# Designs tried in a protein design chat: VH-VL binders against o60147. Part 34

Target 1, 175 residues: o60147
Amino acid sequence: MLEKNKYLYIFRHIQTNQVLLSQGNVLKKTALFQLPYPLQKPVAPNGMRPAKLRKDHWVPLLKVEFPNESMFQSVFMQLLNYRKYRSVQPLTSDLLKLPIPVRRRKIMRQEVPNTIADLADILNKEKFPENSVRLQLSDKSDSEYADWPPSVQIDSEEIKLSRGFREKTTVDEAR

## First folded at step 16 (VH-VL)

Design oh6
Fold by OpenDDE, fold request of step 18:
Structure oh6 (fold): chain C 175 residues (1-175), chain A 121 residues (1-121), chain B 109 residues (1-109)
Amino acid sequence: as target 1 above (175 residues)
Amino acid sequence: EVQLVESGGGVVQPGRSLRLSCAASGFTFSSYGMHWVRQAPGKGLEWVAVISWDGSNKYYADSVKGRFTISRDNSKNTLYLQMDSLRAEDTAVYYCAKDEGYKSGWYFDYWGQGTLVTVSS
Amino acid sequence: SSELTQDPAVSVALGQTVRITCQGDSLRDSSASWYQQKPGQAPVLVIYGSNNRPSGIPDRFSGSSSGNTASLTITGAQAEDEADYYCNSWDSSGNHLVVFGGGTKLTVL
C-alpha cells in the first residue's frame, strides 16, 4: 500500500510560547486539550490553558514531514507523552524561587525549546532512515536547541507563518 | 524525613464511592507531582494516576479513567483519590508515591505504607 | 501501552550474585527504576536512572541497561534481600505514563 506523506505541525502561542501539536497545517480547537487547565486564575496569559482557542494567538513553530503514518503517529504520541512527563516533574530550584505567576510563565516559555529538544530526542532514538524526515522551522536558529540525527533533513527555507492556525500560503502573500 | 501516610481505605460494596487521602510531610509537597499506585492482593504494582505539582494536569490509567479522580490540596499537603463506581477488581492496597526524575528516568523515591480498599458484595 | 516483563521468580545462594532483568519497549526511551517489596511492606526504591542508588541502599545493589532491557544486580546476596522486585519505567508511546514489571520474587537460599 502506497503511503502518503504526513505532516506534523507544532504551533506556538505568540505570547506565552505554549505549544500545540497538529496533524496538518490547520490547528483544531480540540488541540487545546493538550494543555493543562490552570488551577488558579487568570487562565491566560498567566494560566496553562486558554479559555478559548483564539486564531490570532497561534503561529506555526515548525513542520515535520514524515513519509508514512506510522512514523508520524509514533513521533506524535511520543511528543505528547514527553509533555505529559514534564508536566508532572518536580519544579527546579530556580523555579521555586519565583512567584507562582512568574513561575508559570517561565514554565510556558520553556515549552518551545523543550518541545524542539523532545522532538530531536525522539528522532534520535527512532533512528529513522537517513533524510527520511523533513524538518522546517519558523526560525532556523531554533534548530540549535538540539542535535538532529541523520534521518532529519532541515529545510533551508523557514516556514511561512500565519495566524489563524495554519501555515501561510501564497494566497496570504497576495494580501 | 519524607513521610507519606495514606488513609480512607475500607470495605465497600460495588458501585459505591470511597475517598482516599495521603498526608505528605518532609518535603515541599507543592513542588512535586504525586501518584497513586495500587496492588491487588497477591498481585503486582499497578499505576493508577498522577497529578502535577499544581494540580493542573492529571492522568489516569485506563482501568480507572472516568471513575477515579485524583486531586490535591497543597495548603494541607494532602493528596486525594476519589474512587467512584467501585468494582471488585479495584480491591487493592493503594499507595501514594512521590514523583521524582533523573535524566530520562521517572520514578518514585518515596512511598506510603498504603491503605487497603476492599470492594465486595 | 508498553509492558515490562520480568521473570516471576529467581533464586540465589547467600553471598552469590543474582541478576533480575526487565524487558520492554519503554526501556528504550526511559531509564528503569527498581523497587524492593517485602511481605506486608510498601515498595522501596533501590535503583533509579538505570544505576543510581538512593541513600540507604547497600552498594551490593546495582543497575544496568541495554537496548530494551534493564537489569538489577545484587552482588553478594544477603538473607534480607529476599523480596519481590519490580522494574519500572515511563511509557512514551501509550496512554499509561507509568509501567511496572510483573515483579520477580527473589529467594535467598
Scores: ipSAE 0.023, ipTM 0.654, lowest interface PAE 4.0, mean pLDDT 86
Fold by ESMFold2, fold request of step 18:
Structure oh6 (fold): chain C 175 residues (1-175), chain A 121 residues (1-121), chain B 109 residues (1-109)
Amino acid sequence: as target 1 above (175 residues)
Amino acid sequence: EVQLVESGGGVVQPGRSLRLSCAASGFTFSSYGMHWVRQAPGKGLEWVAVISWDGSNKYYADSVKGRFTISRDNSKNTLYLQMDSLRAEDTAVYYCAKDEGYKSGWYFDYWGQGTLVTVSS
Amino acid sequence: SSELTQDPAVSVALGQTVRITCQGDSLRDSSASWYQQKPGQAPVLVIYGSNNRPSGIPDRFSGSSSGNTASLTITGAQAEDEADYYCNSWDSSGNHLVVFGGGTKLTVL
């Protein structure tokens, strides 16, 4: 009998602030398909899909425990679709004024707050019982990007990092 | 005035390929996601594909995934649809559409007049 | 598609009011847009954001939404309003980002 997954793990890139969604506490190479695909395959520009997964570049952002696997699958699918929907929206006038590399960097810097807001939006629309969804963050202040429904209980304990696979490559994360 | 003009339609045999073009003018093409939507004769509208402003994100309807490729050339203000392994059920008028964007939903404010693709022997 | 349901046909007498409805679960997470299509022509956007009218669309067109239902209302229907009408939404939970209803043929008597 196999354990059914009811946990969502979200990672952020230490340099670009891009976000990857995962069913497990360990990122798999297939998660890289969530990143934009360049038309050519040189050394990828900042933020494009790299040739290999550098696990030291991706750190935990948050973890969500759902009441059951069905609810997890629904929210996971919706988060992926919200990201696709945002990716094809027209640029705002402020972004149009920027050179393309600067424009891409500013778009990427919104992924963390956007993903947290999208998660909260999905959970506010779902009919989950009060306190049935446990949210745990690596940085508790990130919960301030959204208003959470009564179904969400924010864990007072922050996610503890494992030295062996989540350590940062550099000390500089701010952009 | 915003204008979208499709071209490249025609009659082809099953299994062959066609490449559609959509020439855009009257707006900043490179700031918008662009869509292909098709309509089989006597039938309703069916979404086909979308491409992001810079071409780095592309998504397809299940019916065309793996056979059709959406692309764009922002220097030419042109949207493309490469259609490979064509089937009879791909017979349709193909429209390109511009998504203006608004809070949520889709808002295709401008459409081309369409180009007819007929797949038959 | 299969996720947005419209009646296939409705009729209205000249000068009267008609409502065209669109139902689907995707409308809980998406605003609706509505497109008018006359024979041999491309679709024309008549309502976006469930209740907004683009510039150039007559005041007799209005839209609303509630729950999983969106409506297009034509008040004082004119002969030139005879067309097919399609609703549209995004779908946060499905396989396709863009969903169209099957269309409603409006006949002005």
Scores: ipSAE 0.828, ipTM 0.925, lowest interface PAE 0.5, mean pLDDT 87
Fold by OpenDDE, fold request of step 18:
Structure oh6 (fold): chain C 175 residues (1-175), chain A 121 residues (1-121), chain B 109 residues (1-109)
Amino acid sequence: as target 1 above (175 residues)
Amino acid sequence: EVQLVESGGGVVQPGRSLRLSCAASGFTFSSYGMHWVRQAPGKGLEWVAVISWDGSNKYYADSVKGRFTISRDNSKNTLYLQMDSLRAEDTAVYYCAKDEGYKSGWYFDYWGQGTLVTVSS
Amino acid sequence: SSELTQDPAVSVALGQTVRITCQGDSLRDSSASWYQQKPGQAPVLVIYGSNNRPSGIPDRFSGSSSGNTASLTITGAQAEDEADYYCNSWDSSGNHLVVFGGGTKLTVL
């Protein structure tokens, strides 16, 4: 049975560099459940879940096109697990040398490269067919964070953004 | 030497609450995630919950989600498990375990001796 | 799958080699850890990262992994190795972040 392509979007918070995974180019409110519960409202501390989804605070980091739902779901769930795993890992010696606020900020800033690396690791392990997965980044240099398997074809064009920090589409161009 | 010492176990009736503690020593407690793992009598190991080094992230097994709360006080080197709405199936030895990782491996390098929780009417 | 499967019981003659195998989809994505548990005692880590031994664990313990399987091997089993052995991994399904096998009771004959 022929399946439709699925798109994984990874969004980056413009201030905290936190990462959210999304099916499709529009973040849903439920995506916030990927982050820990907030201690304060309306704006959660760095590393916490915001009380409300401010779409204008999130920009596309990358998108991955999968040829079917199965491949998408597999990678999506694994990415979530990698994040959960990382969230409870011990601190490195370098991090321990930093004051707590600085340390926390640094940890959050590492979510972007870590997520990219995780994605690459997952895809390397999956051994999908050659050129079956298409990767497009908002910053092409971000591809350097990892070695990509033959299953991944990296687009030469970067993600173009429209107002509101979503991927610019044909519909958006007409506006 | 790393030491983990659980306490707070006992016999309680269903629907009641109990709070477990785990006193940690021999390592930088505030630098590591901590877990609770339980084992029903004569049964296998079951993961219960994890809390990140700074307490900002918490995850639970489905079997205890909404009833149990994991927390920690790094100033006291202590891990906690608040157990509410206890059920008979919660009867188990509860272990605290230190989190550790190697590449994509997630494991427990140190365990406490456990504390027994018995839920019975 | 959020499950790890182990044989409930195996036996080995003293001085012989035994392999305990764990199987599950989570093992495709994460490295396995193994724990030894003797009656009335807490579990003890014996292997992590598929084939790494913690300090204090005898070199007769080793680990391996392939596909959706992980194995603990005891080369030259000793009487004190009689125990329950549990494999462990982390789950990609989201049902349980951490998953244990059902355990294998090893009898040394």
Scores: ipSAE 0.007, ipTM 0.586, lowest interface PAE 9.5, mean pLDDT 85
Fold by ESMFold2, look of step 16:
Structure oh6 (fold): chain C 175 residues (1-175), chain A 121 residues (1-121), chain B 109 residues (1-109)
Amino acid sequence: as target 1 above (175 residues)
Amino acid sequence: EVQLVESGGGVVQPGRSLRLSCAASGFTFSSYGMHWVRQAPGKGLEWVAVISWDGSNKYYADSVKGRFTISRDNSKNTLYLQMDSLRAEDTAVYYCAKDEGYKSGWYFDYWGQGTLVTVSS
Amino acid sequence: SSELTQDPAVSVALGQTVRITCQGDSLRDSSASWYQQKPGQAPVLVIYGSNNRPSGIPDRFSGSSSGNTASLTITGAQAEDEADYYCNSWDSSGNHLVVFGGGTKLTVL
C-alpha cells in the first residue's frame, strides 16, 4: 500500500520572491489562494493574487520528504499557520521607515528566508526520528537561513532547475 | 491615549445583515493587524476575524467563514465587520482589539467597549 | 469547544495567593496572554508573553509557563480582583489563529 502526500513542495515566484506551498510537484490554481487579496489600486509588481496561474513564473525552491502522510499533513498545516500568523503581525520599526512600495517589496522578499526558518522551527519542535526527513534545495545556500535538527538530512544534490520539480513519485520509490 | 469605539450593533432578524464599525485613535492604525472578538451573553470570549495592516490578508473563525467579511479603511482609521446571513448564535457583544505584537503569541493591549448584536426572530 | 482548558471557578481568601491555570498543546508553540474581565466591561490585558506585566497592572499579578501549561498568579488577592480571567494563545496546528480558554471565575472570599 502506498503513502499519499508525503512530499512538501515549495515554489518561489521569479519576480516577487513570494512563496507557495504545494502538496504536489505541480502547482494547482488553488495554491493562488495563499497570496494576498487584491488591493483596490495596486502598483506593479504588487504581489497580489493574480487571476491566472502562470506556471512559468514559479520555480522550485525546495522539497521535503517525510516518513509518512501524517507527518506531512502536520508540518504543512503548521507552515501555513506560521505564514498566516506573520501576515497579521504589526509592522516592525524598520519596515515603517520604508516608503510603501519599498516596504511591500521587502515584505515579499522576506518570504523565502521566513518560510525556511519557520520550516526549521517546526521540525526542531517535532519529535521526528534522526535522519527521517529529507530536505532538498534548489540553492543549497538557502539552508543557512536556519539551524536544522538531527531529524533532517540535507541532500547534497540540488534540485535540477526547471519549471517544475520533475521528480520520481513516492509510488516509484515505494516499489 | 489609544481608543477603540465600536458602533453599528442592534437587533436584527435571522438571515439579515449588519455592519459593525470600530473607530481607532491614539496610535498609527495602519501599522497594526486588527481583530474582532465576540462574547455571547454569559459565555466566554470567541475570536472572530483578523485583518492585516494593509487589508491584504484576512482570516476568520470557522463559525463565521463565508458569512462575515472583515475590512478596514486606513484613511479613516476605521475597522469594519460586515455580517451577512446572521444566525441566533451570532448574538454577542462584538469587540475590536489591537494586537501590539509579540515574538510568539498574542498581545491584545487595547479593546473597545463593545457593541451588542442581537439576532432574534 | 476551547482548545485551552481552564477550571471554571476558583476561590481565594482576601490577602491570600491564588493560581489560575490554562492548559493546551498550543502553549508549547505560543506564549500566553491573560485578560481580566469584570461584568459589563471589556477585557483588560494583565499578562502578555506568558510572564510580562503591562504598565499599570499591579505587581501582585504574575505569570509563568512550562510545557503546555500557563499560569496566572495573584499574590495578596484584593476584592477588586474578583473577575473572569481568560488565557489566550495562537494555535499553529489548528484552523483558528486565536484561541481563548473558557474562562475562570475568581471569587474573593
Scores: ipSAE 0.816, ipTM 0.919, lowest interface PAE 0.6, mean pLDDT 88

Design oh6
Fold by OpenDDE, fold request of step 18:
Structure oh6 (fold): chain C 175 residues (1-175), chain A 121 residues (1-121), chain B 109 residues (1-109)
Amino acid sequence: as target 1 above (175 residues)
Amino acid sequence: EVQLVESGGGVVQPGRSLRLSCAASGFTFSSYGMHWVRQAPGKGLEWVAVISWDGSNKYYADSVKGRFTISRDNSKNTLYLQMDSLRAEDTAVYYCAKDEGYKSGWYFDYWGQGTLVTVSS
Amino acid sequence: SSELTQDPAVSVALGQTVRITCQGDSLRDSSASWYQQKPGQAPVLVIYGSNNRPSGIPDRFSGSSSGNTASLTITGAQAEDEADYYCNSWDSSGNHLVVFGGGTKLTVL
């Protein structure tokens, strides 16, 4: 079993494309606190926090292995900061040209690429040792959303996680 | 010219409620996040709350969570702060501030003149 | 909790250079902004993104950052520069998303 304390997993919601960060490969209920909190409990499609964590609605986006937990914590906190910051940022001119419902949908679709870009930006700033950070993507094409620093080694194999759960084994694949 | 004008301040007793307003002009209000920042008499600046451009996201300082509610009406270019269960320590000049982004950070490019809230028995 | 610390008071002679420094862990992850506040007035942005000046701010104001510190420098202090100066940063680890320093009162002699 892998030591979870130095592993960052990022999950995306299959319907809303919202993103959750996780220490380790299993989503915790507390991860929902990363999502906007509604005063009157609106539904998740509006970019709000659901009442309960449905692990089966979340699929893996990427896995990052850090040299140690301290580095993990640093990057994890920075990612959260970037996400919160983005939530209150000015709209681009392109978004302003769109009707509100279309605009909101487009913003939600941007959470995945934005998160990947944020991760790359943070890692570029951290300037970790060369090839000290291992990145594994569920879709290799997602790596194109950012320029990665020399500290990042991208795995050739894609991650194979069950929805919101542990990494699949060869036995799992046979099922 | 960007202008932010706060109103609604006054003297209230502890436990009472007060609603502040901030009228914005000179920029596309609905495109920006907005903040409340307060300053107790003779003290420093304290961040209170932020609301996203469309009102879908709100964050609060721990000191006001559960008591204060930030909101906005983009059709009126107005920011609001509903303050419930007021305490003496809430006494301060309250500023509305416009959010602005930088790649590695976050700042307030424009501030209102502030409105004074005094909570006393 | 994330805090920003700065000296409560500094002085500078007219025409001389002064540096106000802010320190805190949040500065490692986010750039600092600086605000000038004169008595009875609202704060005014003087530096953002470590070393960017808004329009209308004199070029004698500059900023720098290193590690967990950020600094505001006034090169050739003027009488009108006498004010309180606050540093600002942001993080999600503490009780405040936005963090201000305690403020520095600058006296021009």
Scores: ipSAE 0.016, ipTM 0.629, lowest interface PAE 6.4, mean pLDDT 86
Fold by ESMFold2, fold request of step 18:
Structure oh6 (fold): chain C 175 residues (1-175), chain A 121 residues (1-121), chain B 109 residues (1-109)
Amino acid sequence: as target 1 above (175 residues)
Amino acid sequence: EVQLVESGGGVVQPGRSLRLSCAASGFTFSSYGMHWVRQAPGKGLEWVAVISWDGSNKYYADSVKGRFTISRDNSKNTLYLQMDSLRAEDTAVYYCAKDEGYKSGWYFDYWGQGTLVTVSS
Amino acid sequence: SSELTQDPAVSVALGQTVRITCQGDSLRDSSASWYQQKPGQAPVLVIYGSNNRPSGIPDRFSGSSSGNTASLTITGAQAEDEADYYCNSWDSSGNHLVVFGGGTKLTVL
């Protein structure tokens, strides 16, 4: 009855495919701290942490309903840590071959499949009851990035983007 | 031959600042995440911070978060640790370490010899 | 944050086999690495990925892991193996990416 925050919302950037995790269906400004540290001001290099949250640039990727808030909090923390761990690993040979601007773009584009694979890996290790975790995707083909445990029930309906997300607009957005 | 050489240690009063450097050679510095690890006198190893290959991701131990800043200059093959608001409990030998990477876990294959920071209490 | 627990001291007779143990929940999601540290020196990697030796580490060093436990085994301990040994892992559930054990002082008798 009084359980809160048992839903995970994941967003992707419409251009860069960077990923943000959220406990609410509307992104908060603080979600930007999940992105790489800005190297230049006022706007980070293309595809890094933007100076401000442009809500019209972030669309739903997936939504997960957990059995309870404790399980949500555990998975949310692990997803953040998987990303941090990956971000500090040595470059792979395929990335090292690329010029730096191309390399950064490829790293960003890998975040969608990598995050989905991370989620599935965490859920496979956590022994949840069968069909106790509901997964809804904006594009059901994205489920193919991972092998899902029996605990996961993939919703037959895709997330519909028929209504826009609220945008927090400030004077700094005009830059 | 891979080498990591720390410098910038010394004796400093509490509340003051120091900047440590780690000069890297013998490998492609810009391909690796780099770490600082410290060891207080008579104590074990304590991880301090990590920085990604291009410096865009930085993470810190809770004990130093908000006071220390890790950075790098890939054109100089140098790792830095800016240490502000120093406390007596920051007294330690500071090592820089290279993570070679392996599937899971950490693989710190090369370490510097360390630089001693003493915060006079 | 998460911790890795090691016995603070272990002894072994010269030429005998010793096992140093490291325990923690993070080891279920992470391989272990092991570092040897002699007095006044920097740590040296002796085992990575729970059971792999870097080049130049003697065959007498081996590693294993099971569940939340990792082990470093030295078969035929030599005088030069007397050192502190630290285990290490990442922690998928905690606030710190890098976790070290408290260290084990190995004495070769």
Scores: ipSAE 0.816, ipTM 0.925, lowest interface PAE 0.6, mean pLDDT 87

